# Ledger of designs, part 14: VHH binders against Putative uridine kinase C227.14

Target 1, 235 residues: Putative uridine kinase C227.14, of Schizosaccharomyces pombe (q9utc5)
Amino acid sequence: MALQVDAPDVSSYDELYNRAVELLKHQQRVLIGLAGGPGSGKSTLCAILAKAWNERFGSEIVKIIPMDGFHYSLEELDRFDNPEKARALRGAEWTFDADLFYSLVRLMKKITDRELYAPSFDHAIGDPVVDDICVEPKNRILIFEGNYLLLNKPPWSDACKLYDIKAYLPVEHSVARARVAHRHLVSGLCATEEEAIERTDRNDMINLTFVEKNMVTPDIVLQQLRLKTVKTSSL
Short names: E, the ipSAE of ESMFold2; O, the ipSAE of OpenDDE; V2, 0.75 times the mean of E and O plus 0.25 times the DockQ between their complexes.

## First folded at step 4 (VHH)

Design d8e (from d8a with S53W; framework vhh_7yz9_2; at its last look DockQ between E and O 0.91; V2 from the best seeds 0.00; counts 0 for: pae E 3.5 > 2)
Fold by OpenDDE, look of step 4:
Formats: structure tokens, sequence, C-alpha cells
Structure d8e (fold): chain B 235 residues (1-235), chain A 118 residues (1-118)
């Protein structure tokens, strides 16, 4: 099932690109903070943009740094005052190492001539992988993507001040809910649809609302990708 | 106030080995890149090596293949294993932590002297 992503002639993506390229005329590296709540499709969008822009530049000029790499590990969550709650609500703002994230963003902004590393998140393991993403000098556009990147709360807000472009990907709640529930089921995080829906409502939708209510004003609001599911007719 | 205390320096013959240690206090050690710098009399400080949170290492060309930086987060300690020492490695070695605001390294110690005799 080849997802033909018709690159929507989406003016907002071009605008984001143009802004980034303009900044590159005057600075070595551009930092983009791309925020979107759970189910917003931010990860998919970032991947598409990165690919498109890299192709356009003829080099890997774009590197994506997901916020998910900054989850507290399960072990770290066990050190919380209420470990059970911490694990149950994993994905909430406070279950991320915001200070570490802020540190990395500062580092990525200041050091552009050397290799740096960011953590990734292994969903199969359910934990971050330290130093898994290599950021090279050729990566002149860094897209940080995550739920809480534009929060008006420190240290997230401090990191936000470092972004050259603040981008926000809005999503309809009904769409987000469906996407997240489906993800929970497909990933095996939840064994049943009912469980998936319950988890979505209890955690992810609350987090979505939290993001929407507590974000700084973005520089650009991005449009949702229209994914045309091309039903490959079984010849 | 955070502190870095270096140890392990001394006199060694060319081709010999030394292991330097640095013990950190007053900050969350595991959340900082750590490094080693060296300084000779009359010269600027030169970075030798640094290590990331997860143990990724970077070396100056002059020490690559001879020196190894490592860390033990449980002990708040960073190490520099120096092998195949040369007279040109003679210097005071300083332990440093990264300053995220500037991307530079802060050193707050007396250093440990290393003398390599020919």
Amino acid sequence: as target 1 above (235 residues)
Amino acid sequence: QWQLVESGGGLVQAGGSLRLSCTASGFTFSRYYMGWYRQTAGNEREWVAFITWGGKTTYADSVKGRFTISRDNAKNTVYLQMNSLKPEDTAVYYCAKIRYETGSFDYWGQGTPVTVSS
C-alpha cells in the first residue's frame, strides 16, 4: 500500500521553507520548533518535510530531533514520588526531562561545527536511546518536534526562545482521538479497542488540550497533510 | 558551588601511560558533557577530549588513538587514559564540564600536572 503523499501545494510548508532558507543566508544553523498535540501528525509531517527539503538542497540539510527522546526512562519514573502514576501518565509534560531538552537545544544552537547527539525513543523498548541521533555540521536546519515545544512554561518556554521559527500543527480533536486510539491498538500498547479509547481520553486528549491552552504564539500555523489512501486494486 | 577535582598526574617516561581522574560535585553529573583540557606554560588551553551523556567520545587529532576518555556516572567521575605518552603531552590537565549557554567548557580545578620525559 504505497502511501502516495500528494505533496499538498500547501502554502504554509513553502512559507516555512522560505523562512528557513532566508535565515540560512545569515546564520549557520536554523532551529525550528514544531509543536503539535498527540495525534496531530507532526512526526509524519516532519519526515515528509525533511525528505523534500533534503532532496531540494541535494544534501541532508534537515535533521529531525523528536522530543520523545527526552522522556524520563522507566527507571527514572520509578524514582518519582508516585511511580505508578508516573508510568500511567507517561506522555504528560512532567514526564519529560525538560531541562535536558533545554540543554540540548542550547547546545545545538551554539555548536555548529561539530557532531552532536540527541536521544531517540525506542517504542519497542519503551525507553529513550541516548545519543542515538547524530547531528552533523551539514545539518543546518534542525526541526525539533514534539507536544510541548511551544509551552509557555519553563524550561520549555526558555527553549522556545531559542527557536528561529515556532511552528504549530493544529488538529481537530476528533481526528486526534481516532489517530491516537488506533496507534495504541496497533502498537500493542492497548490490547483492546476499548482500552485504547480509554487511554486516549484519559491521557492523550488531556495532553492535547493542555498543549492548546498553554502554548506561546507560533510564528506559523501549519496545515494538516491530506493523505490520499490510494487503494491499490489487487490486480 | 560545583567542583571538579583532578588527580592521577605525575612523571612518566615517553611511551608510558597515565590515567587521570576527575571527580565532580555540586551538579547533576550525568546531565553534562565532560571534557579534558591541557595547558602548557605560555600557551592557551587546548581541548583534549570530551564525552557526551551517553558516552560518545571526541578527541583532538593530537591525541587520537592514544587517549581514551570515559565516565562513570555513578561515581561522578570522568577519566582520561593516556597511552603512548610523548614529551609534547607534557602539560597541566584540567577537567571541564560543558556550559550549555555558550557551548564552551568550564574548568574549576587546580588541574593535575603531567610530565613526559624523553
Scores: ipSAE 0.731, ipTM 0.872, lowest interface PAE 0.7, mean pLDDT 92
Fold by ESMFold2-Fast, scan of step 7:
Structure d8e (fold): chain B 235 residues (1-235), chain A 118 residues (1-118)
Amino acid sequence: as target 1 above (235 residues)
Amino acid sequence: QWQLVESGGGLVQAGGSLRLSCTASGFTFSRYYMGWYRQTAGNEREWVAFITWGGKTTYADSVKGRFTISRDNAKNTVYLQMNSLKPEDTAVYYCAKIRYETGSFDYWGQGTPVTVSS
């Protein structure tokens, strides 16, 4: 017998897949800039897409590069004019090394035949891990994901000129707020639901609104992830 | 105010070795990928090697296995060890800080000439 289970419906993203695959016929590497505010689900979506597209292509063609790796370190924030403000508002656009991000996007677009490295972010320590992500020649589709990727502000706007596809994942404010507040509570960042909501409103929701008001026009607007029933093989 | 000062170039016979050095000043060295580029006669400037802050290295196919890039962050210095040199390696070698700043990319030093005789 076949088992039935609810699973992500990746076919709703076939337009994005087909655009990337078409570009691969004419170039060695495709860069997708996938933006979404806090609580949009972009990181989860990117992981699902990478797995599905790698399986469909039969190789590890997709590599995800999170913008989160480009946070200024805690030590660097402590060297800002107002360290307390920098730590309290960490996640705001100005707490990221946008110039380093743009520099690596440019290198990854131009150099396709050897290994390049990007930082990741360690949420337990709260700092970037240098050189943690290896981009190899086989990674012909790079998905950069982050809040500020499509900002109409240099150098983010300069990075937008390098993406082959600009994708945006919108989210309703009430949904984003609930998701972020829940994560703050579950992660232990906040002790109570009330504290989690207040923190979300003072930081994450401001960042979401900032993204929405200051972005360049995307090439494709993505739908929120949907579930569908799939059949699996018998044991 | 920032400077990149290259040294170590010269004349060497085919099969020989040279070690180029590049000392950086006037910027936070640790915030930059560093690289070596070269300009050969009749060609555009081409990259030779990159090194990340954490010491990961990437090489052009033409030099892979023969050249080694390294850095000493305490001395703000990046090196290029060039072994098994060939006449086609003859070029002016440039040290570069690889970072977008003030509307520009790939800031170069003055260059150091390397001539490989057959």
Scores: ipSAE 0.460, ipTM 0.732, lowest interface PAE 2.0, mean pLDDT 88
Fold by ESMFold2, look of step 4:
Structure d8e (fold): chain B 235 residues (1-235), chain A 118 residues (1-118)
Amino acid sequence: as target 1 above (235 residues)
Amino acid sequence: QWQLVESGGGLVQAGGSLRLSCTASGFTFSRYYMGWYRQTAGNEREWVAFITWGGKTTYADSVKGRFTISRDNAKNTVYLQMNSLKPEDTAVYYCAKIRYETGSFDYWGQGTPVTVSS
């Protein structure tokens, strides 16, 4: 299916692009921290932007690094003082290895002349995979994407000092709630709509509210995509 | 305080092999990129290889195909297997830990000397 942005106004996306391109005149690598809560559509937006920008440059200048790869593994969560709580609340900020994430951001900022690696999250296994994403010198724009990229709490806030551009994708709570509950049903995490909504309210919506209340001020607030089944817009 | 201790150096004839070891302590070993560097008398230290958290490796052109870096996170140890040694490989070999703030491998051990004779 061809994807098309329903609204032609892409001014926030153009602003993000133009700021990144201007910085590339003066530095080898530009780091973008792109935050959005559960159900915001940030992964879809990042994929669309990366595709459009890479096509415009004729190379893979953009690489996306999802925060998902920095989940503590299920094995690691089982070693927590309260493993039942850790597994039940997986997705809360403290269930991510924030110190390792901060180490990666520092590496990506400083080492631009050779391959580096980031972990990914294997959705089929439901666990992270070490060194799965290769970042090469040609990847001059890195988009870090996740819930807590702009959180005003160390070490997330320390990583914020390293992003060249801080971007945020807001979402209406009713929209986020519906999207996340649907995801829980489709993935098989929940068997019924009632269970999916209850889990969403107990976990994901709490995480969304936590982000909204504890976030550093973004440089750019992005508009939501309105997608159609016609064609993909380029940026 | 963190520590890096290299071992396994010595005298070897050209064409021979050595395996260097470096045991780490005082930091969470698995969370750091590790590397090997070498230094000849009167020269700056030269990068040889590094290894990522999960074992991906990168080598200097001068050693590619002859040297292999590896790590054992359970033993807090990084290794350098050196094969087909040449007199030009004669140096003091240093195990190194990445300094994330700078992106440089400038946290060094004491070194282990390697001499390759003709």
Scores: ipSAE 0.341, ipTM 0.717, lowest interface PAE 3.5, mean pLDDT 88
ESMFold2 (binder alone), look of step 4: mean pLDDT 79; pTM 0.796

Design d8f (from d8a with K56R Y100W; framework vhh_7yz9_2; at its last look DockQ between E and O 0.53; V2 from the best seeds 0.00; counts 0 for: pae E 7.7 > 2)
Fold by ESMFold2, look of step 4:
Structure d8f (fold): chain B 235 residues (1-235), chain A 118 residues (1-118)
Amino acid sequence: as target 1 above (235 residues)
Amino acid sequence: QWQLVESGGGLVQAGGSLRLSCTASGFTFSRYYMGWYRQTAGNEREWVAFITSGGRTTYADSVKGRFTISRDNAKNTVYLQMNSLKPEDTAVYYCAKIRWETGSFDYWGQGTPVTVSS
């Protein structure tokens, strides 16, 4: 007797893996820009892929660099012309330090022989942490992931010229809306479902639509992660 | 217009120490990655040490454990503390600033010569 449980089916992403590995035959580092709007599940997908691909390759070849580390800090937002609006609309494209992001992509593309650093976002504090992610020479596949990575607007569009592979994870709007509203409710940002939906509609769904209407053409359109049944030892 | 001015080089016996300084002006120093490179006659510049805007440091294998890069943002200054110097460390040492437009360390000062005898 064995137990059967659900596990992520990563085989749907073999095309992306195979393209990256083929490029590694000809270059030290492969950059993947992986975009998806709010509620797409891109961060979860990237974490699952990195784990699976690192196991398959036998080393930490994949490093994830989330765009959320490039939020302007709360202190920086307080220096905007309208700080209350900037904090309220945090997550909109203009609340990210896009120039620093583009500079980092250029740096990571060119310098592959030493340790480099990228910022992360600390959800407990709600603010970025400078130089928190270490990128090492062994990290030969870098996945940048975020809402605006494929935005057809400088400097985001300039960064697209540096990605070896442009990937997009679409999400159906009703699914995204439900996921984001749920996140607002469980995080305590909103007290009721009605409040969470209203906030989602006035901010997150506007951002999702903006991305969808202003995106460069991706090289690969990804499917949502599916589960498959696997057998485990009983206990 | 920006400027990098290195100082602190000189003649020193093997096993000795020197502290190099690089004073910066004309840009927001705390926002830039800084580094030290060195060059002997007839050779390309060799990377020595690197410091991020957040203070993370990385060193070439040849100097690891002997050299320390640091920065003082209040003084707009990058330092290279060079201990246990060897004749192989003889070079002109250059302070370098990241060029964010290209992602390259190709903004240089005038250099400060270091000679290690014996």
Scores: ipSAE 0.013, ipTM 0.484, lowest interface PAE 7.7, mean pLDDT 87
Fold by OpenDDE, look of step 4:
Structure d8f (fold): chain B 235 residues (1-235), chain A 118 residues (1-118)
Amino acid sequence: as target 1 above (235 residues)
Amino acid sequence: QWQLVESGGGLVQAGGSLRLSCTASGFTFSRYYMGWYRQTAGNEREWVAFITSGGRTTYADSVKGRFTISRDNAKNTVYLQMNSLKPEDTAVYYCAKIRWETGSFDYWGQGTPVTVSS
């Protein structure tokens, strides 16, 4: 099943690109905070942008840093006053190490001449992987992507002050709901469609609404990618 | 309140070795980058080495190949093994939690003095 990415409505992405490139004329590294709620497609978009821009520059100029790497580990969640609740609501804003995230953003803004490392998230394990993302000096555009990157609450709001560009990817709630529920099924997190839908409504949709209501004003609002599923007819 | 306590400094002859230790408290040690810096009287602080949460290390050019930074997360301790010491290494050595804001080592203990005699 080859996902043919229809040419993204070229205007908002080009604008983001142009802004980043313009900044690079005057600074060594550009930080982009790209926020979107669950099911917004932010991860997919970032991957597409990174690939396109890297190809254009002829080097790995873009590095993506997902917020997922900053989840509290399962072990850390067990240290909460209510571990069961913490695990059940994993993905909520308070289940991330916002201080660690803020610290890393600051470091990556200031240190541009040596390798730095960020955590990733292994969905199979269900925990962060320490030092799994290498940020090199050649990576002059860093895209931080996540649900809560543009929150108006500290320390997330402090991190927002460090971004050169604040980007937001809106999504229709019905689309987000469908995408997230499907993801829960495919990943095996939920065994049934009913369970997936329930989880989506109880957690992810609440988180989406929370993001929408508590975000700082973005510099740019991005359009959704139009993904055409080409059914390869079995000849 | 977070605290860093350095130890292991002293007088050593050129070519000798020392091992510095820094014990941390008051924060989740295993999550943070730790490092060493040194300062001589009248000079700016010089970055020496840092180690990531996962154990990846970076060194200043002046100490590369001679110094080794390591950590024991179970003990909340960071170490600096200093080999082939030179008179130029004479300084007060400080342990630091890396502040992500500046990339600088902002949190200093009392330091441990290292004197290398020629």
Scores: ipSAE 0.287, ipTM 0.679, lowest interface PAE 2.1, mean pLDDT 89
ESMFold2 (binder alone), look of step 4: mean pLDDT 79; pTM 0.801

## First folded at step 6 (VHH; framework vhh_7yz9_2)

Design d8g (from d8e with S104D; at its last look DockQ between E and O 0.51; V2 from the best seeds 0.00; counts 0 for: pae E 7.2 > 2)
Fold by ESMFold2, look of step 6:
Structure d8g (fold): chain B 235 residues (1-235), chain A 118 residues (1-118)
Amino acid sequence: as target 1 above (235 residues)
Amino acid sequence: QWQLVESGGGLVQAGGSLRLSCTASGFTFSRYYMGWYRQTAGNEREWVAFITWGGKTTYADSVKGRFTISRDNAKNTVYLQMNSLKPEDTAVYYCAKIRYETGDFDYWGQGTPVTVSS
């Protein structure tokens, strides 16, 4: 069964688009910080928005820069004082290179006339891939997306001063829990549903709560995605 | 305490070549974008070349095809190979560490002067 995102109330997505386009009239580059906790669906939403906005504008004006590329590598985590804990709790705020992330936000805000590069994360490799995302001058809207983009803690909070627009995608906890546990199963991280739920509860749901309790005020609160059956008769 | 130390400047005839070096200490060199900038008397510093921590390079239009930036992470060193030098390349050349602690490129060395004679 193919899943398709349905967002019948698109007023918040339209508001985000309209604000970004208005800023483009007066500046070369617009930075959007789009946060949501684990299981919020922020990556799916960003992909949908980028596709739609690029189609509306007629060019690749939008580039997405996921926070996932800013994980410390497994090799780097192995140099922590407690490597077993660092690996077990990968996804927690302190397992990301927040200083590197902030540095890249600053760089992309300041330098708009040449190619710049950001890391990505490759799930098949299980680690970041340096210089994998190319940001070009034509990419005038950058959507940074991740769990901790609006976290009220330096340097994440310093990066917030650089986003032109701060957006947040809230999620109901039971929905987030189900989505994350499913992801752990299909990725092979967990062998059973029971294992996936336990891992989700001890790590991802703690991270979601942390984000919810410690974020700066967003400019726009985005409507949540809905899943629906697509092409039922063709399946 | 970290430092950037430029070297390799000097006097060279038009059409000649120089190789500049910048040795870094006191920080994790491999995690930083590095760059070269230059400044002539009475003018603002201008960007010359840029290298990411993964080795991708970018150049100002005025030096494309003539200059090559590179890095040796094992030696904590970034280089600028300058070929086909012109009198307008005359400047003090600065190495810069690119991690924005203040919202700008962070730190400049003392510079290494390059003079290209007609």
Scores: ipSAE 0.018, ipTM 0.515, lowest interface PAE 7.2, mean pLDDT 84
Fold by OpenDDE, look of step 6:
Structure d8g (fold): chain B 235 residues (1-235), chain A 118 residues (1-118)
Amino acid sequence: as target 1 above (235 residues)
Amino acid sequence: QWQLVESGGGLVQAGGSLRLSCTASGFTFSRYYMGWYRQTAGNEREWVAFITWGGKTTYADSVKGRFTISRDNAKNTVYLQMNSLKPEDTAVYYCAKIRYETGDFDYWGQGTPVTVSS
């Protein structure tokens, strides 16, 4: 079942593109902070945008930097005052290394003439992979994507000040809930649907609400992608 | 207050090897890019090498293939292995940590002198 992503709502994505391109006329690198709660589809959207824009430019001008790479490692969580709680609530704002994230954003803002590195997150391992993402000088548009990028709390708010464009991807709670639960099940994080739903409600939905209530005003609000399920007719 | 303490400098003959060490304190070492700079009398400090959190390394062209920067986060130490030393490598070598605000490096150590004789 090939998920055909319908053409993104041309208006908000084009606006984002146009703003970024306009900024590139005057600066070497543009930082976009794209926030969305769990299940918002932000990662998918970023991938689509990056591909489209890179194709348009004929080069890898866009680089995605996921916030997930800045999870505290499992080992680091074990050093928390309550390791069990830390692991159980992984994905909450405080389970990310916000200071390190802020450091990287500062670095990427200031240094544009050499290679820099960002962490990724390996879901199979359940931990970040340090220096896994190479950011090159040709990457003139950096899209930071994550749950807490637009939080009104430091150091997230400090990093937010560095973004040239603050973008927010809203999502209906019912949609988010379904997506996240499905993800937990498919990824093997949860063994059963019931467990997946419980985890979603206990953690991810709380985090979603937290994001919505504690975010700075975005520069642009993005629309959700319309996914058309193309039924491949079984010839 | 954070501190960087360099060691390992000395006199060495051309073609020889030397290993410098820098021990860091007063900050979370693993969260900083670290680097080595060198300065000769009357000249500006030049960067030699730097290393990222995960151990990605970058070298000045003048030392590429001869020098190796490495780090041990458990020991809060950054190293510079210098091989095939040349007289032009003679300088005071300084350990540095990255300043994220500017992308520059902070040097607070006393440095360690390296003299390469012909």
Scores: ipSAE 0.749, ipTM 0.876, lowest interface PAE 0.7, mean pLDDT 92
ESMFold2 (binder alone), look of step 6: mean pLDDT 80; pTM 0.803

Design d8h (from d8g with T58Y; at its last look DockQ between E and O 0.41; V2 from the best seeds 0.00; counts 0 for: pae E 9.2 > 2)
Fold by OpenDDE, look of step 6:
Structure d8h (fold): chain B 235 residues (1-235), chain A 118 residues (1-118)
Amino acid sequence: as target 1 above (235 residues)
Amino acid sequence: QWQLVESGGGLVQAGGSLRLSCTASGFTFSRYYMGWYRQTAGNEREWVAFITWGGKTYYADSVKGRFTISRDNAKNTVYLQMNSLKPEDTAVYYCAKIRYETGDFDYWGQGTPVTVSS
């Protein structure tokens, strides 16, 4: 099923773009913190924006840095006081290395003339891959995307101070719930639909609410993508 | 307070090799880029190499191909393998920890002297 992404509602994305470009007139690199709760579609949106903007610039001016790369590893979670709980609640705010994230953001804010690296997350392995994302000087717009990027508590809030633009992608809870449950099932994280729903309700929806209640005021609120499901008619 | 303790320096003939070590304490070692710089008798400071969290390495042009930086997070240690040493490599070598606020490296160690004789 090829998800044809209809032209994103041009207004909020264009605004974000214009703000970023305006800043680039005066600074070498722009940091965008794009937050959205689980199931918000932030990753997909970022990918679309990056592609569109890169094409527009004629170069890879945009680099996406997912927060997912900053998960504590499974091994690290096993060192928690309650490893079972830590694993079960993976995705909660405290299951991320916020300090490391903050460090990277500081670094990328300051150093713009050489290659830097960020971790990625390998979903197949279920662990971060250290130094997997190369950020180059040509990447003048960095989009950090994640659930907790706009949290009002340290060190997340400290990182927020470094973003040139704070963007938030809201989502209806029902939509988020459905998306996340489906993802859990399709990814194999959960073996059954029932398990997927349960996990979603106990973890992801709680996390979504947490994000909504504990976020700093964004500079821009983004609209959801209108995804048209093109039914591939079986020719 | 964080500390960096360098070791492994000494006198070596041109073409020889040395391995420097730096043991870190007082901070979460694995969360920092680590590096080496050297200071010559003329008080010129030169960055030699640094290494990222995951082991990506960067070298000054003057040492590229000859020096290798590595780290052992379990031992809180960063290493500098120096091969094919030249008299121009003579310096006091210092271990450094990145300061994320500035992108610079902090150094507080005593350094380890390296003398390469022709």
Scores: ipSAE 0.616, ipTM 0.833, lowest interface PAE 1.0, mean pLDDT 92
Fold by ESMFold2, look of step 6:
Structure d8h (fold): chain B 235 residues (1-235), chain A 118 residues (1-118)
Amino acid sequence: as target 1 above (235 residues)
Amino acid sequence: QWQLVESGGGLVQAGGSLRLSCTASGFTFSRYYMGWYRQTAGNEREWVAFITWGGKTYYADSVKGRFTISRDNAKNTVYLQMNSLKPEDTAVYYCAKIRYETGDFDYWGQGTPVTVSS
């Protein structure tokens, strides 16, 4: 599916593409760290970019690696000092296995001549799935996407030194709040709108603010999408 | 604080076999890629094999077909089965949590020496 944006200005997306393609002239693999807070729409944007870039290149040159697969498993969270708090605040940076994430970014930057694997996240069971994402040599552009990719805190900040391009998708807080609260209600995590808003404020919006206050400077700040659904269109 | 303890090294004739073990503690072992590295006198450590947390395996060309890495997540242990050993395999073998930088092995002992005689 192709999506049409409300504004015709795609200059930041073209800038990102052009920088990645220029780097490919001199290196086998380009790593993009694409950060955006809860409710930013980063996953939707990444899917749109990957589809568009793969079509322009004529192959699966782009592979997306979501940070979601790097959640600690529920079993691992149960070993924390306060498991109820860890489960309740799942999504905070300390509930992700940042050391595993950094180790895999290092590996994928160094080893480009064979397949490697990253974990994914199964939303139906609410837990990571080991070795579910296959990264192959043909995947010359890797887009890592998630909340904390540009966080100025080790080991996230160490991973930042490995991204060739650091991109950030900002979101207005009222927009993020509404989107996240809706997801909590629709998913059944919260039974009422009041509960969904309260949970969003005490967890997701705190995480968004934490990222905004503690982020390394991105190379590119991306424009937000205003999604319109069309049958078929070019980006 | 984590710890890696290698064992199982020794002297073996060329063509022989040896099995190395590495027991880990102090971290969530099942969530890490694990690897074996080796070092000969006067050289930097070189990568030998690694294994993903889901059990997929990778080998350096020099050992492919002769060495097998495996892991037992319940025992927090990584193994290196070394078959058809050659004098060129003589080295100190180190277990590591994945690191690719020179000198950045995470180990608690001096490694486990392996000597392959002609």
Scores: ipSAE 0.011, ipTM 0.408, lowest interface PAE 9.2, mean pLDDT 83
ESMFold2 (binder alone), look of step 6: mean pLDDT 80; pTM 0.808

